VH-VL binders against Sensor protein CitS (citS). Designs and how they scored, part 32

Target 1, 196 residues: Sensor protein CitS (citS), of Halalkalibacterium halodurans (q9rc53r339to534)
Amino acid sequence: AQTHEFSNKLNTISGFLQLGKIDEAVDFIQKERKIQQEWIHFFIERVNDPTVSAVLLGKISQAQELGIDVDIDPSSQLLTPLQERQQELLVTMIGNLLENAFDALLASGIENKKIYISFTDMGDDFIFEVEDNGPGIPPQLMESIFEEGFSTKEGTHRGFGLALVKKAVHELGGAIFLEEGELGGACFVLTIPKHE
Key: E = the ipSAE of ESMFold2; O = the ipSAE of ESMFold2 at other seeds; V2 = 0.75 times the mean of E and O plus 0.25 times the DockQ between their complexes.

## First folded at step 18 (VH-VL; framework fv_spartalizumab)

Design u3 (from q2 with light chain R60L; at its last look DockQ between E and O 0.96; V2 from the best seeds 0.88)
Fold by ESMFold2, look of step 18:
Structure u3 (fold): chain C 196 residues (1-196), chain A 121 residues (1-121), chain B 113 residues (1-113)
Amino acid sequence: as target 1 above (196 residues)
Amino acid sequence: EVQLVQSGAEVKKPGESLRISCKGSGYTFTSYWMHWVRQATGQGLEWMGNIIPIFGKANFDEKFKNRVTITADKSTSTAYMELSSLRSEDTAVYYCARGRKYTGLYLFDYWGQGTTVTVSS
Amino acid sequence: EIVLTQSPATLSLSPGERATLSCKSSQSVLYGSNNKNYLTWYQQKPGQAPRLLIYWASTLESGVPSRFSGSGSGTDFTFTISSLEAEDAATYYCQQYYDTPPTFGQGTKVEIK
């Protein structure tokens, strides 16, 4: 999985070199190294769970390959230890929310594709927000998007990702909602109680 | 246009509690964190806490966490801040402020007009 | 928590002059992952709420006159009014939103002579 992203970065460098754009190739290499180091620094400081950190780092890398800019609010923190079941289901929810955002952005004509993430454990709950600058979800469809097999795209595997998120959040005693976002696309917000 | 309207000025005695309301309009109230910031007479702005109104889940600065309660009523698009066991040093102007998202959760783009609270015996 | 120190406390200038205000942070507020400084400038006139002027250290909020500007990175920030107008008499606050709790400087009062 990691080999796919590494191979695409090598192809980008090769493409610049084949076009005689040496300075652009050098710039790409330098920026890629610095950006990865800064994300690792963020996760070491702000996220105490190595599994959640690894999933987010992997999704950030995937987004970069897809031409999607990901921002995580710098005030985000996840320092409270997760129970084993919370960790398992949170990883599933994060992964599926981000894959849904990737799919929506890739299917859109939106330039400068963006995803914004925030999370906090300051209170009694873990709270996560994921928004994109894609086409958004009309209010008439808000209940339907969590149903198995729902999709506005023919031939897509599912659907099923958002249904899994709703199932996971309910199992943990939490809730998920669609909000208006600053970026104009979909904004999912969820809460998970720390203790039941 | 986004507008935050707060309840009026209050005069309190030490040991009493205060409750300030903040009604949001011109935007989807449940989609943005609402923050509370106070300003002591003179200067000094101080963040007190916030709430995410769709879930009614609040966070508090450690300085205030045992005395402050923050709630929201979705049906009236109104947030509330309560501060108990008042002291003279709680004399301040109290503001509600809306946070952004992508630009920053703690970037306050709209503020209420402020509620002056005087605590004196 | 991150401490912001503003200087000077008061700045008294004539109309048309350039006002320069300093804000120094005890820790860097430069977010390496996106190269943005999470520092904001507000204007507060007497009896009024703060008004957002500048975010990300140097980005003007919509509707803010171009005579206002911000610069700096990391720990040292400057707010400038290029040609002071009478309506600019106010107290100006910097605020960081890099880490919780968000914190404010003590303010710089700009007076018109």
Scores: ipSAE 0.853, ipTM 0.928, lowest interface PAE 0.6, mean pLDDT 89
Fold by ESMFold2 at other seeds, look of step 18:
Structure u3 (fold): chain C 196 residues (1-196), chain A 121 residues (1-121), chain B 113 residues (1-113)
Amino acid sequence: as target 1 above (196 residues)
Amino acid sequence: EVQLVQSGAEVKKPGESLRISCKGSGYTFTSYWMHWVRQATGQGLEWMGNIIPIFGKANFDEKFKNRVTITADKSTSTAYMELSSLRSEDTAVYYCARGRKYTGLYLFDYWGQGTTVTVSS
Amino acid sequence: EIVLTQSPATLSLSPGERATLSCKSSQSVLYGSNNKNYLTWYQQKPGQAPRLLIYWASTLESGVPSRFSGSGSGTDFTFTISSLEAEDAATYYCQQYYDTPPTFGQGTKVEIK
């Protein structure tokens, strides 16, 4: 994932330079450097778990490669220490929710692809939301999307990742639901008790 | 049309408890955080806490944490805020307000009409 | 906690005049990751709840008249009513939603002479 992101950025810079568009190349380099530093600053301030931070940074980079705009609500925080099992399963859940959002957006005809993420540990639970502006999921299919091997007629869909998310959240004593989102696509929200 | 309708005005004595309802309509109640904000006469607006109704999980400003309870009834699309051990300084208009998502969790796009609460001995 | 300071406290103007309100934040509310300012403006008419006018410092909420506008970045923000109408008599609040708890300015009361 790192090699592809770096190679794509180098190709973009090289393309500008080869076309004699030096100002555009300089602007691109400065913009990429500032964006990366701003995300690093956010995670240092808001996420007190290096593994969760690394997963989210990696997914943000992957999204940029795919032409997907990712926003994390600036009020998000994950400062409460995670138990080892919570960390393992949370990483799995975040990764799979984002991969499903990527797949849905890439299969869609939507040009301005967006993902919105929020999370908080202000209360007694960890709460996460992941929303995309893709085609969404009809409410009548919500139970089916969490079963292994689920597939839709609106294209090929891998039904493995959401089943894993459901199992992970259940193991932690939490819950996951599909909600209405502001962006018009799928909006998954989950909660995990801090303590059993 | 999104509407938030709150319960009516109340007069309370110090030491009593207050419970205000906020019924949401015209949108999917369980999909958006509901917030509680108060406004005392001659004072600014002050966030008290919120709830995510699908889970019934609430957060509170530290100022209110030991006195406030926030709940939701999904079947009636109604959020509740209870404030205990009332003091005269709790005299205020209490609002529920809906948060957004992508645009901002703490961006309040619709507000209830307000519930005037007077705490006097 | 982020403190928002509004000025002036009261602004008394005639219909058709331009109203300019200030909101200053104790910390930047510019989110570098998406380059948006998490600052909003509300209108509160006497006896009514606040009404959302502007979010992300300068984006007009749907259904809000174009005579309302917002500008600024980081810590310094301005709200403008280009040509006052009688119905604009209200108190205007800025609010940050960059960090918790969300906080409000103390308000600017706009009066029509």
Scores: ipSAE 0.861, ipTM 0.933, lowest interface PAE 0.6, mean pLDDT 90
ESMFold2 (binder alone), look of step 18: mean pLDDT 93; pTM 0.947

Design u4 (from r2 with light chain S33T; at its last fold request DockQ between E and O 0.92; V2 from the best seeds 0.89)
Fold by ESMFold2 at other seeds, fold request of step 23:
Structure u4 (fold): chain C 196 residues (1-196), chain A 121 residues (1-121), chain B 113 residues (1-113)
Amino acid sequence: as target 1 above (196 residues)
Amino acid sequence: EVQLVQSGAEVKKPGESLRISCKGSGYTFRSYWMHWVRQATGQGLEWMGNIIPIFGKANFDEKFKNRVTITADKSTSTAYMELSSLRSEDTAVYYCARGRKYTGLYLFDYWGQGTTVTVSS
Amino acid sequence: EIVLTQSPATLSLSPGERATLSCKSSQSVLYGTNNKNYLTWYQQKPGQAPRLLIYWASTLESGVPSRFSGSGSGTDFTFTISSLEAEDAATYYCQQYYDTPPTFGQGTKVEIK
């Protein structure tokens, strides 16, 4: 996954050079280094778990390749150590929520595709929010989106990822809801107790 | 029209407890973080804590030495802040304020009218 | 915690004059991942709650008059009222929302002569 992203960037640089566009190649290299360094700085400061950091970095890179702008609220933090099972299930939940958002945005035709993420461990729970500026979830489908095998005629929110998220969050004693967000698309909020 | 309406002014003695309500209307109350911020006379503003009403989960600034409790009642769209073991330095105007999401969780776009609390012997 | 220092403490000006207020942060509030400064300006009139004027250092909140503006980056920020009106008499606060806890400057009081 991460090797694919690096190879893709090398191909782009090579393409600029083959076309004799040296300034464009230099600009691309400088921008890629800067944005990756800024994300690494964020994760060093705000996220202690290396597995969660790696998954989020990977998803951010994937989003960039897909033309999707990802923001993580700068106040986000995940500094509390995760139990092994919490880590496993959190990675599953984050990954599936982001893949769901990618799918919805890619199907939507929206020009300025955005995803917003926030998380905090300041209180007794880990709390995560993930929203996009896609088409959202029709009210009549809200209970159905968490069922295994769910599909929609619009092509939004297919497959089994949200069912896995629901099962994972409930195994950890938490809850997940679809709430109103600022971006106008789907906004998933979830909570997980720090201690069982 | 988004409105945050707070309970009225209070006069307290040291050692007593304070409970302030904040009723939200004109928006989906349960979906947004509600924050509590106080302001002593002629002083800057100080964040105290917040709550996300859909879960009823609260966060607190460490400065309050475990004296603050924040709760919410989704059925009445009302948040509550309690501050125990009051001291004279707790004399302030207390505000509730709504946070945003994408623009910033700690960006306060609507404020209650404020509740003046005086703590004196 | 990030400390915000505002200057001047008080600014006394006549209607039509340009007001310039400073806010300095002890740490950068520029988020390198999106190049936004997580700094906000509020107006507080006597007896009233703060009113959001500007977020992301320079973006006007909806319904805020265009005579208000913000600029700056990193640690140094400026708030400007291009042509002061009588209704602008208030205390103005900067606030960072880059890190928790969110913190506020001590305020600049703008008075109309």
Scores: ipSAE 0.875, ipTM 0.940, lowest interface PAE 0.6, mean pLDDT 90
Fold by ESMFold2, fold request of step 23:
Parts: C-alpha cells; structure tokens; sequence
Structure u4 (fold): chain C 196 residues (1-196), chain A 121 residues (1-121), chain B 113 residues (1-113)
C-alpha cells in the first residue's frame, strides 16, 4: 500500500507555505476538498446501500493516493435495496475487482492510470463493469485467472481475490466474464439476479 | 469496420406486433450494449431500451416496458426488438445503435440504417 | 427526465457561412467528479441514420471534419460549423447521456441556400 500521492499533496502544500505563497496553498486545499464533496454527492444520489457507498468511496480515496484516476459512469445507479447476503458479497466483489485493477496498474509502469466503473439496476439484474487501461490479461491466461492461488503478481498476496469474486458471483446465481473494453486493459463484467 | 444492418421495412395493422433484427459486425458483439431508438416522422429521437448480449439482459424505458422485448443471439451477432400491441403512434423509423463504455454507456457511436415501420388500418 | 431544447428550428445559410446552433438542458449535465459535460451532437442527413460528431460537449469524434466544433457547459451548449459546405445540409441533434433515459433535442435543420 503506497502513500506517495498523499505525501506529494502534503509536499506541494508545504512547498507553497515555505515559499510564502499562502494564497496558493489555500487554493490547493480547497480544490482537493471540492473533489471529495463531488463524490459524496454522487453516492448520496445514486447508491442506496450505505455499505456499498462506503466501500466505493474508500476505494476512490485509495486510488487517489495511488495516482489512479477513477471514473464512474454518471448514469450508474444502485437504488434497489440489497438483501443482506447480496450486500456482503457485493462489497467483496467490488473490493477485489478494484484491488486487482490497482495491482495491475501499479505493476505496469503506465503513466495516466485509469479505472472506469459502471453499474445499473434498471433491469432484473444488478450489472457491474470494471475496466482499467493497464496491460490486460494475455489470452493464454483467460481460463486461469479465477483459479484459487493464481497470480502473475509478486507481492505479499498470492492472487485469491478473483477466485473470491467468482465464488461470490456464483453463490448469488450470477456470472462474471472478462470482456473487451474501451480503455485497452482488463474489463470485468458481472451480473447478479435481484431475486433468488 | 463496424456495421449494424437492420431488417427491412414493414407495414403493420393496429394490434399486431413487429420484430426488427440488427446484425452487428466488425467488433466484439457480445461485449457492448446494443440500444434501440425510434424516430417518428419529423420528430426527435426516443430511446426505447437496450441489451448487453454477453448476459442477454435487457433494460427498457418505462413507457415501453410492458410492450417491448429485446433479445440477442451471440452466435449470430444479432439483436432483436419486438414491440407488441401496435398503435398508429408507433409509426416511426426504428434504429439500433451501439453504446460505448469509458466514453459513455449511452453514447451511440454506430447506428443501423433504420427500419421504417408504418402502422395503419 | 432531462429535456433538451434546440434553437433555431431551421437555419438557412449560404456556403462558406458560419452556422451556430444552440442546445439548452433543463438540468446540468456537467459531472463534477471529472468535470466533463455529458452532451453529444449528431448529424442526420435526409434518409440516413444519425452520425456521431462530438461527445463530451467539445471532443471531436475521429474522422469528423475539423469545421465542426462544440462548446458550452452545464445547461448551455453551442454547436458550430465554421465554414458551411453543401454536404452539411442536415438536421443536427444534441443528446444528453448524463442520466437515464438518454434524451435528445428536437433538432435544428440546416439548409443550404
């Protein structure tokens, strides 16, 4: 877990203050606060479940600290009440999909790291998409990425996240696929029926 | 080259149903939402609904949800829209259109040529 | 549901002239999280399907001639053809994709004298 983006923001503020540029420091702080309020406003209006909202807000904050630009499609909505088990498993799925995207982007060395998220509850299913502009997943690995213990990443965790997502999706009677996306990296799409 | 090719024009009577096909080529059909939009003569465009073919899951505008069915066949890369209990007000050109993702789910970058449907007694 | 109002209804101009079209939204389509306007412009020539010209209010779609441009933010948007050509005779529609259902303006018909 790297905190280089938070440290960079503090360094910028400190730099302005040490140069006697007080107005610039204040302006920088105000802009950062405004971005956070815009996300809170989005979640209040678009996501009914407070636990799912909190997880997504936390992941957006984490992405900011990592220098990763996150977009959620403005038409996204999750207003249908979640059953208790759906909520538990959705937070697991969302969290692990986003952590997978963070890891892939950080390992890639790509500048301008991006993640795109969309979700809808307009029909009979909840449908989620998570896409990044990272290196993607080689075709020869497509069948293996959901296996327990699979990982091409070094680090302290041996890649159980996608296996957990697959198990969670299937427990809820849904499906998950790796599909083509617009950003050129990995694009995971999943569906969960609203009713058992 | 992305292409969306629709079935031909139809003449219908009130109370009948219509079924329009839209075959996509030049892209990964299953991965992108396919939308249906209609345009009555001399009027603006109106979104009717969509489908994500990999799951076969469809969404509908509320005004159509009891009369419209949207399906897709991944093996033939073809989406279908059916509108039942037709009225003269359903006379329009019907379009299929592909949505994007990062740029916007409801940004329509490729359109079918349109299917003219006339509902008259 | 977001209503888009276009003006004028019809614009009749000579080749080489500058065409300016307006689209006004009943609600803001500016997304504060990324500071993008979710507004699109389409061209529809007689007997043809709509063609995407501009997205995010001002970003030109690939392969679209540079004489087309878009500007504006929030609720007030402008579409411009800098030097009108005969082939530009068409109806132009704005569309918002900020909220569902996506909605379209009623169009501005551009005619060449």
Amino acid sequence: as target 1 above (196 residues)
Amino acid sequence: EVQLVQSGAEVKKPGESLRISCKGSGYTFRSYWMHWVRQATGQGLEWMGNIIPIFGKANFDEKFKNRVTITADKSTSTAYMELSSLRSEDTAVYYCARGRKYTGLYLFDYWGQGTTVTVSS
Amino acid sequence: EIVLTQSPATLSLSPGERATLSCKSSQSVLYGTNNKNYLTWYQQKPGQAPRLLIYWASTLESGVPSRFSGSGSGTDFTFTISSLEAEDAATYYCQQYYDTPPTFGQGTKVEIK
Scores: ipSAE 0.874, ipTM 0.940, lowest interface PAE 0.6, mean pLDDT 90
ESMFold2, look of step 18: ipSAE 0.868; ipTM 0.937
ESMFold2 (binder alone), look of step 18: mean pLDDT 92; pTM 0.942
ESMFold2 at other seeds, look of step 18: ipSAE 0.870; ipTM 0.938
ESMFold2, look of step 22: ipSAE 0.868; ipTM 0.937
ESMFold2 (binder alone), look of step 22: mean pLDDT 92; pTM 0.940
ESMFold2 at other seeds, look of step 22: ipSAE 0.873; ipTM 0.938
ESMFold2, fold request of step 23: ipSAE 0.871, 0.873; ipTM 0.941, 0.941
ESMFold2 (binder alone), fold request of step 23: mean pLDDT 92, 93, 93; pTM 0.944, 0.944, 0.945
ESMFold2 at other seeds, fold request of step 23: ipSAE 0.871, 0.871; ipTM 0.940, 0.941

Design u5 (from r2 with heavy chain K57R; at its last look DockQ between E and O 0.69; V2 from the best seeds 0.82)
Fold by ESMFold2, look of step 18:
Structure u5 (fold): chain C 196 residues (1-196), chain A 121 residues (1-121), chain B 113 residues (1-113)
Amino acid sequence: as target 1 above (196 residues)
Amino acid sequence: EVQLVQSGAEVKKPGESLRISCKGSGYTFRSYWMHWVRQATGQGLEWMGNIIPIFGRANFDEKFKNRVTITADKSTSTAYMELSSLRSEDTAVYYCARGRKYTGLYLFDYWGQGTTVTVSS
Amino acid sequence: EIVLTQSPATLSLSPGERATLSCKSSQSVLYGSNNKNYLTWYQQKPGQAPRLLIYWASTLESGVPSRFSGSGSGTDFTFTISSLEAEDAATYYCQQYYDTPPTFGQGTKVEIK
């Protein structure tokens, strides 16, 4: 229900207005405009692909409504033109890695939810990293998290996200690993060759 | 405790190559970027490039005109930097340094002891 | 690339005095998206590697004495040693890690009289 960023922001503004908290509504609107403008400046300078930029902006907005603090390393860059298939699959990988991090953080009791993203195209590969400060992944589950249908959540839900990431990475001739990070949660790192 | 131990001092002639090792211990070597930074006497510090050992993928500063090669061996937790076609201006102390992640990829929290390289005829 | 200019080049003071070092950046290193300054201070003693003291302009690295501090934002940064001790004789470097390549100031040498 809270997956549509615009609707949730409108609900927050409406809630303040319904309670007669006009100043709070105005403050909320002003804060959102500043945050969006700063991210737009980052993407104009650092990411040459409008589709990847749009996906990342959308996920940042979603994270904000979920109370998750997202940092992208300011040195990140993606200026090398993407082939059409690289773009399509990279969007899929970014989206699913971030949704995985959202799910892990929302299921946790962690108060100060954080996600860290970095990416670079300085060398022969595109390299991406997504880290959260959530509960992490036990070693005995490391291989399982990429299998189709994997989920630790009870119910009829079936997971496709990380399996799609693994398939996308392998189709592009790259690799993905779960590594140690600074935040104590899961840290996914992946690489994709620029030329195949 | 995190420790970076580099190979010993070298004396080289112009046109030769150098190869410096940096062994990391006390942390998960493969997970963190390893950087190379040099310092000539009377000059500032200069970033040369880095590597992410889990993939063995390296990046380089354009200033070195592709003279630098950076590799890593995960099994020995050792990074290597090679600089070819040496000139006298390459005389410097060469450092390896570990980058962080969330705090910053280019924040160097631990440094090797340095390797003094002298290039002279 | 971002140029960092430090001043003064050399600072000669007595024990117990306050040392104030400046670092000026040719471009802002304030990351508006998270409101952090990507500016670091290192200490380097003769024959030793640099030691990280401060990151994000004002955050003290673990194990660093509280007499060291950093302040400033955007393009203008200050590093302070509140009461100099003999062991503080060293060269101090600022470094930006906002953009690639990461770059360093030329250093300020602090001498104890």
Scores: ipSAE 0.862, ipTM 0.930, lowest interface PAE 0.7, mean pLDDT 89
Fold by ESMFold2 at other seeds, look of step 18:
Structure u5 (fold): chain C 196 residues (1-196), chain A 121 residues (1-121), chain B 113 residues (1-113)
Amino acid sequence: as target 1 above (196 residues)
Amino acid sequence: EVQLVQSGAEVKKPGESLRISCKGSGYTFRSYWMHWVRQATGQGLEWMGNIIPIFGRANFDEKFKNRVTITADKSTSTAYMELSSLRSEDTAVYYCARGRKYTGLYLFDYWGQGTTVTVSS
Amino acid sequence: EIVLTQSPATLSLSPGERATLSCKSSQSVLYGSNNKNYLTWYQQKPGQAPRLLIYWASTLESGVPSRFSGSGSGTDFTFTISSLEAEDAATYYCQQYYDTPPTFGQGTKVEIK
């Protein structure tokens, strides 16, 4: 049910953007999510790609409705133009990483749920980081979390989307790792070359 | 517990190059950005660039982009900064510093002891 | 890039006195999305590396004595040593980490009389 509603909203946002109706896309997002104006201004200034901006804004609004506090490092930037295939796959990767973080946090008993995001295009690669303060992933499961249908007996992680992330990263010639983060949960870091 | 230990002081002539090492211990070296900051007398502290060791990908301030190389060796937990075509204006103390994550990528919570580099003819 | 201006350049005080240092930013470093100021204070003693004292403008780093404090928001920030001790003789730097490149103030040298 949430998948069909999300898909319909994505199609509406995509339709506005495809038709060059940026103001209508922004109005739609604001009306549907009551998105905080500070985030909209951040994305207009720091993210040149309207599609990536729309997806991130949508996920932030979703997180707020779920009681999850999202921080994006203020130094983050994505100003380098994305090639069409990079844009498509990056949207898929960002969306699935955030959904996995949502699932892990909602399955946990933790109060004060947090997600931290950073990204940069200052060098030769696009580099993204998504971290949560959930239960984390034991080191022995690190490769398994990218397999289709992965599930833990605790129910803390349901990594169907992580297989898609791994595939997308590989197609773009990049890499993804699970690393140590400051929040104590899972910390995914990925890199994508700007040019293949 | 976290320690950043740098290589020793150097005296160089204009046109030469330098290579400074920074060994991190007491934390997961590969997971955190390592930054390079220099301090020249009367010019204050100046960020030069950084590296994320898990990928070996570096970023640079535009003013250094053509002269600086930053690398890392995960197996020895050591970052390196190389500065080529040295000038007298490159005389400074060079620091490595660890960035945080959630608290801030450019919040430098631990610093190396510094490497004094003197460039004179 | 964001310019930080510190004042005074030098502050000479006796032990037990209150030291007050100013840092002014050319642009706001208040991040409206999380309501945090991305400004930090470092202490640098002669011949040593900088030491992190305060982050997010007012949050004391673990292990830093409570006589150190920070306040302010947006563009105007204050660093205070409530009762100056001999070991506090150092140069103090503010730094913003709101935007790249990160930038530092020129420092305030605190001297003990």
Scores: ipSAE 0.859, ipTM 0.927, lowest interface PAE 0.7, mean pLDDT 89
ESMFold2 (binder alone), look of step 18: mean pLDDT 92; pTM 0.947

Design u6 (from r2 with light chain Y98F; at its last look DockQ between E and O 0.81; V2 from the best seeds 0.85)
Fold by ESMFold2, look of step 18:
Structure u6 (fold): chain C 196 residues (1-196), chain A 121 residues (1-121), chain B 113 residues (1-113)
Amino acid sequence: as target 1 above (196 residues)
Amino acid sequence: EVQLVQSGAEVKKPGESLRISCKGSGYTFRSYWMHWVRQATGQGLEWMGNIIPIFGKANFDEKFKNRVTITADKSTSTAYMELSSLRSEDTAVYYCARGRKYTGLYLFDYWGQGTTVTVSS
Amino acid sequence: EIVLTQSPATLSLSPGERATLSCKSSQSVLYGSNNKNYLTWYQQKPGQAPRLLIYWASTLESGVPSRFSGSGSGTDFTFTISSLEAEDAATYYCQQYFDTPPTFGQGTKVEIK
C-alpha cells in the first residue's frame, strides 16, 4: 500500500543520491524517521491504553501513505484506564471516524489534505474531536449520515462506519454530533462518560 | 463579528461566592470550548478552566477544582463560572475567552471585556 | 507546568523605534510531530482584554498590522514591533498552549516616551 506522497519521498531520496548529495539524503531520511518517532513518543506520554495507541498510530501511518497530514492537538491526553468494553468500542469509533475522513478527503480533490484530532480525559468524560478539511456535511444531514446504508450516489462506502460509531457511542452512554470546525470540512465531536 | 459580553463588576466579602456570565454571539457558540482566565491586579494571567457547550462538560485547573463550577446554556449562548469560598487573593478581573480547534484548543482568539471582582473585608 | 519568563519588565521607547521583547520557556513548546511552536503573543491595553497578535510563535493573526512579528523556537522566543506607533503602548504577554494548563508570561510593558 503506497501513495504519490510515499513515492515522491523515495524520488526525493533518489534525486539527492543521483546528484551525489549524500549528506542531504541522509538528513532527509533522518527527518522522516524522526517524525515517526515523535508520534510514538507522543503516544507513550499522552495515551495510557496500548490498543488505542496502536490504532491511532496505524491510522496516522495510513494517512501518511495517502498523502494526508494528521495533527493531534499536543494538549490531548487519554490517561484514564479504559474498561474493556470502552476500549473495544472506542477503537471502533476512532477507526471509523478516521476512515470516513480519509474517504471524504480522497474524493475531494484538494491538494493539502488535513485531519485534526483532539481528545481529553481531564474532566468526567472522554471527549474526542475529529475534523478534516474536506467537503463537509450539512448539519441537517447529521442523522442521515449515521444511518446504516447511507452513502452518496457516487460513493461505494456501504454506509456502515458512521452507523457503528453512533451505536457504539450510545451503548457507552455518550453522544456524538457534527459540529462546526476550523478546517472547513466535517467536525465530529463525541463524549463518553468515564464511569456508569 | 465574534463578541463575548460578560456580566458587570462585583464586590464580595471573604467566604462568599461569585457567578459571572459570558454571552457569545457571531459564531456557533456550542461548537467551541469556552475558557475562563483571571488576572489579579498587577499580576499575570491564570487559566481556571473551560467547557464544551454542546455537551456541557467542563475541565478545571487543579488549584480551582474544588471551588469552581463552569456551566453553559446552549439555548442562550451563555457560559457561567462560579467561584466559591472567596478569599482576598481572588480579587481579579475575570475573562471568558474562546478557544480554537486546529490552530489550538488553548489558543484564545476572542476575549470578553472582563468582569472586575473585588474581595475585601 | 510550563513557566514563561518575559524580559524586560518595562520598555520605554519613542515612536518609530524598534521594540524587542523576550519570552523564555522552562520547557520546549516545539511539537516534534508537526514542527510547530505552541507559543502565542497577546497585546493588552489598560482596562482592556488581551488581543491575539501572533500564534505558532511567528504566524500573524488576521487583521494584525505587519509591524508586529514573532520568532524563535523551542524555549527562546522574540516579539518585535518594527516601527513603534503611539497606539502600541500596552503590556504584551506570551502564552504557551502546548500543554495543560496553558500558562502566560508575566508581561512586558511597552511605554511611549
Scores: ipSAE 0.864, ipTM 0.932, lowest interface PAE 0.6, mean pLDDT 90
Fold by ESMFold2 at other seeds, look of step 18:
Parts: C-alpha cells; structure tokens; sequence
Structure u6 (fold): chain C 196 residues (1-196), chain A 121 residues (1-121), chain B 113 residues (1-113)
C-alpha cells in the first residue's frame, strides 16, 4: 500500500534511529500505534493463539488504512488451543471474511464504514461472527455467494474468498450461514467443533 | 415488535426438574443469542447460559454447567431451559432475554415476562 | 468475575425531584480499543421483567424518555432521573457486559413518596 503520510512516518522513524534517538523512535511508534497497543493488550488477555492474533491485528491495521472501523466484542474469547489444521483453516476463513467485508464497504458510498467481530469458545464449538454496515447481500444471491468464482461488481465484488471459507468450514465439520445483523450489512456466522 | 413469551409458573419439589419455554416473535429468532437469567425473590440477577439458535449451540456459566440444558427449536422460534436436581435455592423468577450483536452480545434488549418457579417440599 | 456495587440501597423521593444512583465496578469496563464503557442500566418495576434503559454507560435505548441519563467511565458510574414521575418507582440495576459472565449490581430501589 502507497501513501505519502505513511512514507513520511517511516522517514521520521528512520531519522530518529539514524541519530541514535531510540526512545524518541519508540515514543513516535507508540503514539501512532496507540489503538494497536490497546488491541495487543486485548489479544494477550483474550486470544491464546499467536497466529490468529497476528492475523486479526494485521486486518485491523489494514482496515485503519482503508478508513474502516473494526470492533471486536470485548467479551470475545479464544483460549482453547487450536489443532494445527484448525488454526490454518480458521486463519483462512477469518481473513477471507474480512477481505470480503472490506471490498463491500469500499464499493459503497457509506461514510462511517464499520466491521464487527465476535467469537467465543465457551461451549463445545468455536463460534465466530463477522458483520459489516455495507449494502448486505440480496436474498436471491445468498446461496450463490459461496460458489467458486462468483463475483459481481454490483454487490459481491470478490466471490472466490467465500468459496474457500465454505470449503474450510466443511473440512472442519462446521457450518456457516448468512444471518441478520445489527449493522444492516452482511452478517456471517460460523461454528467449528472443537474435537473432530 | 419484539416479544418473548415464557411458559407459566411452576411449583416443584427438591430433586425434580423444571423446563421453561420462551417463544420469540417480531424478529429473526435464529440469528440472535437467547440468554437465560434468573432472579431469586427480591434479589439480584444471575446469568445462567445462552444459545445461538441457528446452530443450536449453547454455553453455560460454570455454576450451572452440569444441571442446565439449553435448546432451541428454530421451526417454532422457541428456546427451552431445563434445570435438573432442583434445590430450595433454585426458587426464583427465570427470564429469557435476547442479546444484541454490535452493541454487545451480553446486552439484553428484550426480556420475557418471567417464569416463577417455587421449589418446596 | 466483575463485581458491581450499587448505592444507595433505597432512595425515597417526591415527584419532580432528581434521583442519582451510583454503580461501582471492581475492575474497569472501559474498552480501550473503542473507548466505550460496557455498562448498562435496567429498570425493573414490581412483578415485571427488567427493561433496558441505557447502554455504553450513557447511550439511551430507543423509546426511553430523556429524563433518564447515565454518565461515568472506567469503574464509577452514575444513573440520573432528572425529574421523577410516579411511574419511575422501580428497582434499577447496572450490568456489565465487558467480560463473561455478565454480572449485575444488587439494585437500587427508587420509591416515590
């Protein structure tokens, strides 16, 4: 991603480092990452898997660059250890769900772009929700959005990611649905059994 | 208009089980978490557990985990809570409540009218 | 588990007076990632279910009269009824939804003289 403001910030950090001003460089980074520092604290407390944490942190940063406000329900928790295959496929599923939300919001004219995420491991399953305040998905397209290669610039711009999500969910013995949400856009909910 | 309608009052003996229904209308029942909260007579409120009806997957507070069963029937838009091995301290009003999403999973915006359960010998 | 402590236990006032209720949390319910306080106020009239009045500490739920308000942040929260009406006789509960399990204060009973 190319921005004048981001390049200027990198130059400032580099300048501090070249002058041996390590504390000033760290302070500058922390000021620019104030929201990131709060997210890191959340993930240390609520998410036991470093790979899932890194993916979510990366997507939050990407959303900020795109002008999209991402919120994770503070009661969310993922402390149950993931099996290696669960981790791999979960990362794929969450990443693709968020990318589809980004695409839908960027195609919209809405000013206050929002994404809401929640997840829980309190029961026998991992349960995730991803909701946006974009245009949503027309009922006539709801089954088609999971088909490989599905795409439309009028509503669902990139359909390949949702096909990957459906395959990943199926491999893990779970389910995914498009449900009603609070924000008025798309609301994807998925469940994955903890034990196969 | 969102409404949650619960089954009627019950009188039980220690050791018995209770089963309370909660029928939701005026919203998409399957999409929202349904929670169960109880209130001992004249006392505070205590969360017991919840269910997400689209998956039929339930969660429970540790205090109730081995005595509570929570289920849902999407076709009738009805959630059920069953509490086994009743004791006198289970005497309470039992509520179902709908959770939100963006605003908060544990924000209860609509409540059932309550089901009074009395456990006595 | 987050403990919520309400005060006073009972408040007896005349119509038109201002009621002020306190809720103190054993740990912060301010979510640093979005700067929202995950605290809610409910009204429960005798023989009725709780009714949601305020969420995020200070945001009025739709259809709730503007005489109800909430303020505070972190661990200390205040609920105010600006001009009491006879129908406001009820017990008021705060509830946190920052962490699981969600927990409630013990309630403040408001009586109208």
Amino acid sequence: as target 1 above (196 residues)
Amino acid sequence: EVQLVQSGAEVKKPGESLRISCKGSGYTFRSYWMHWVRQATGQGLEWMGNIIPIFGKANFDEKFKNRVTITADKSTSTAYMELSSLRSEDTAVYYCARGRKYTGLYLFDYWGQGTTVTVSS
Amino acid sequence: EIVLTQSPATLSLSPGERATLSCKSSQSVLYGSNNKNYLTWYQQKPGQAPRLLIYWASTLESGVPSRFSGSGSGTDFTFTISSLEAEDAATYYCQQYFDTPPTFGQGTKVEIK
Scores: ipSAE 0.874, ipTM 0.934, lowest interface PAE 0.6, mean pLDDT 90
ESMFold2 (binder alone), look of step 18: mean pLDDT 92; pTM 0.942

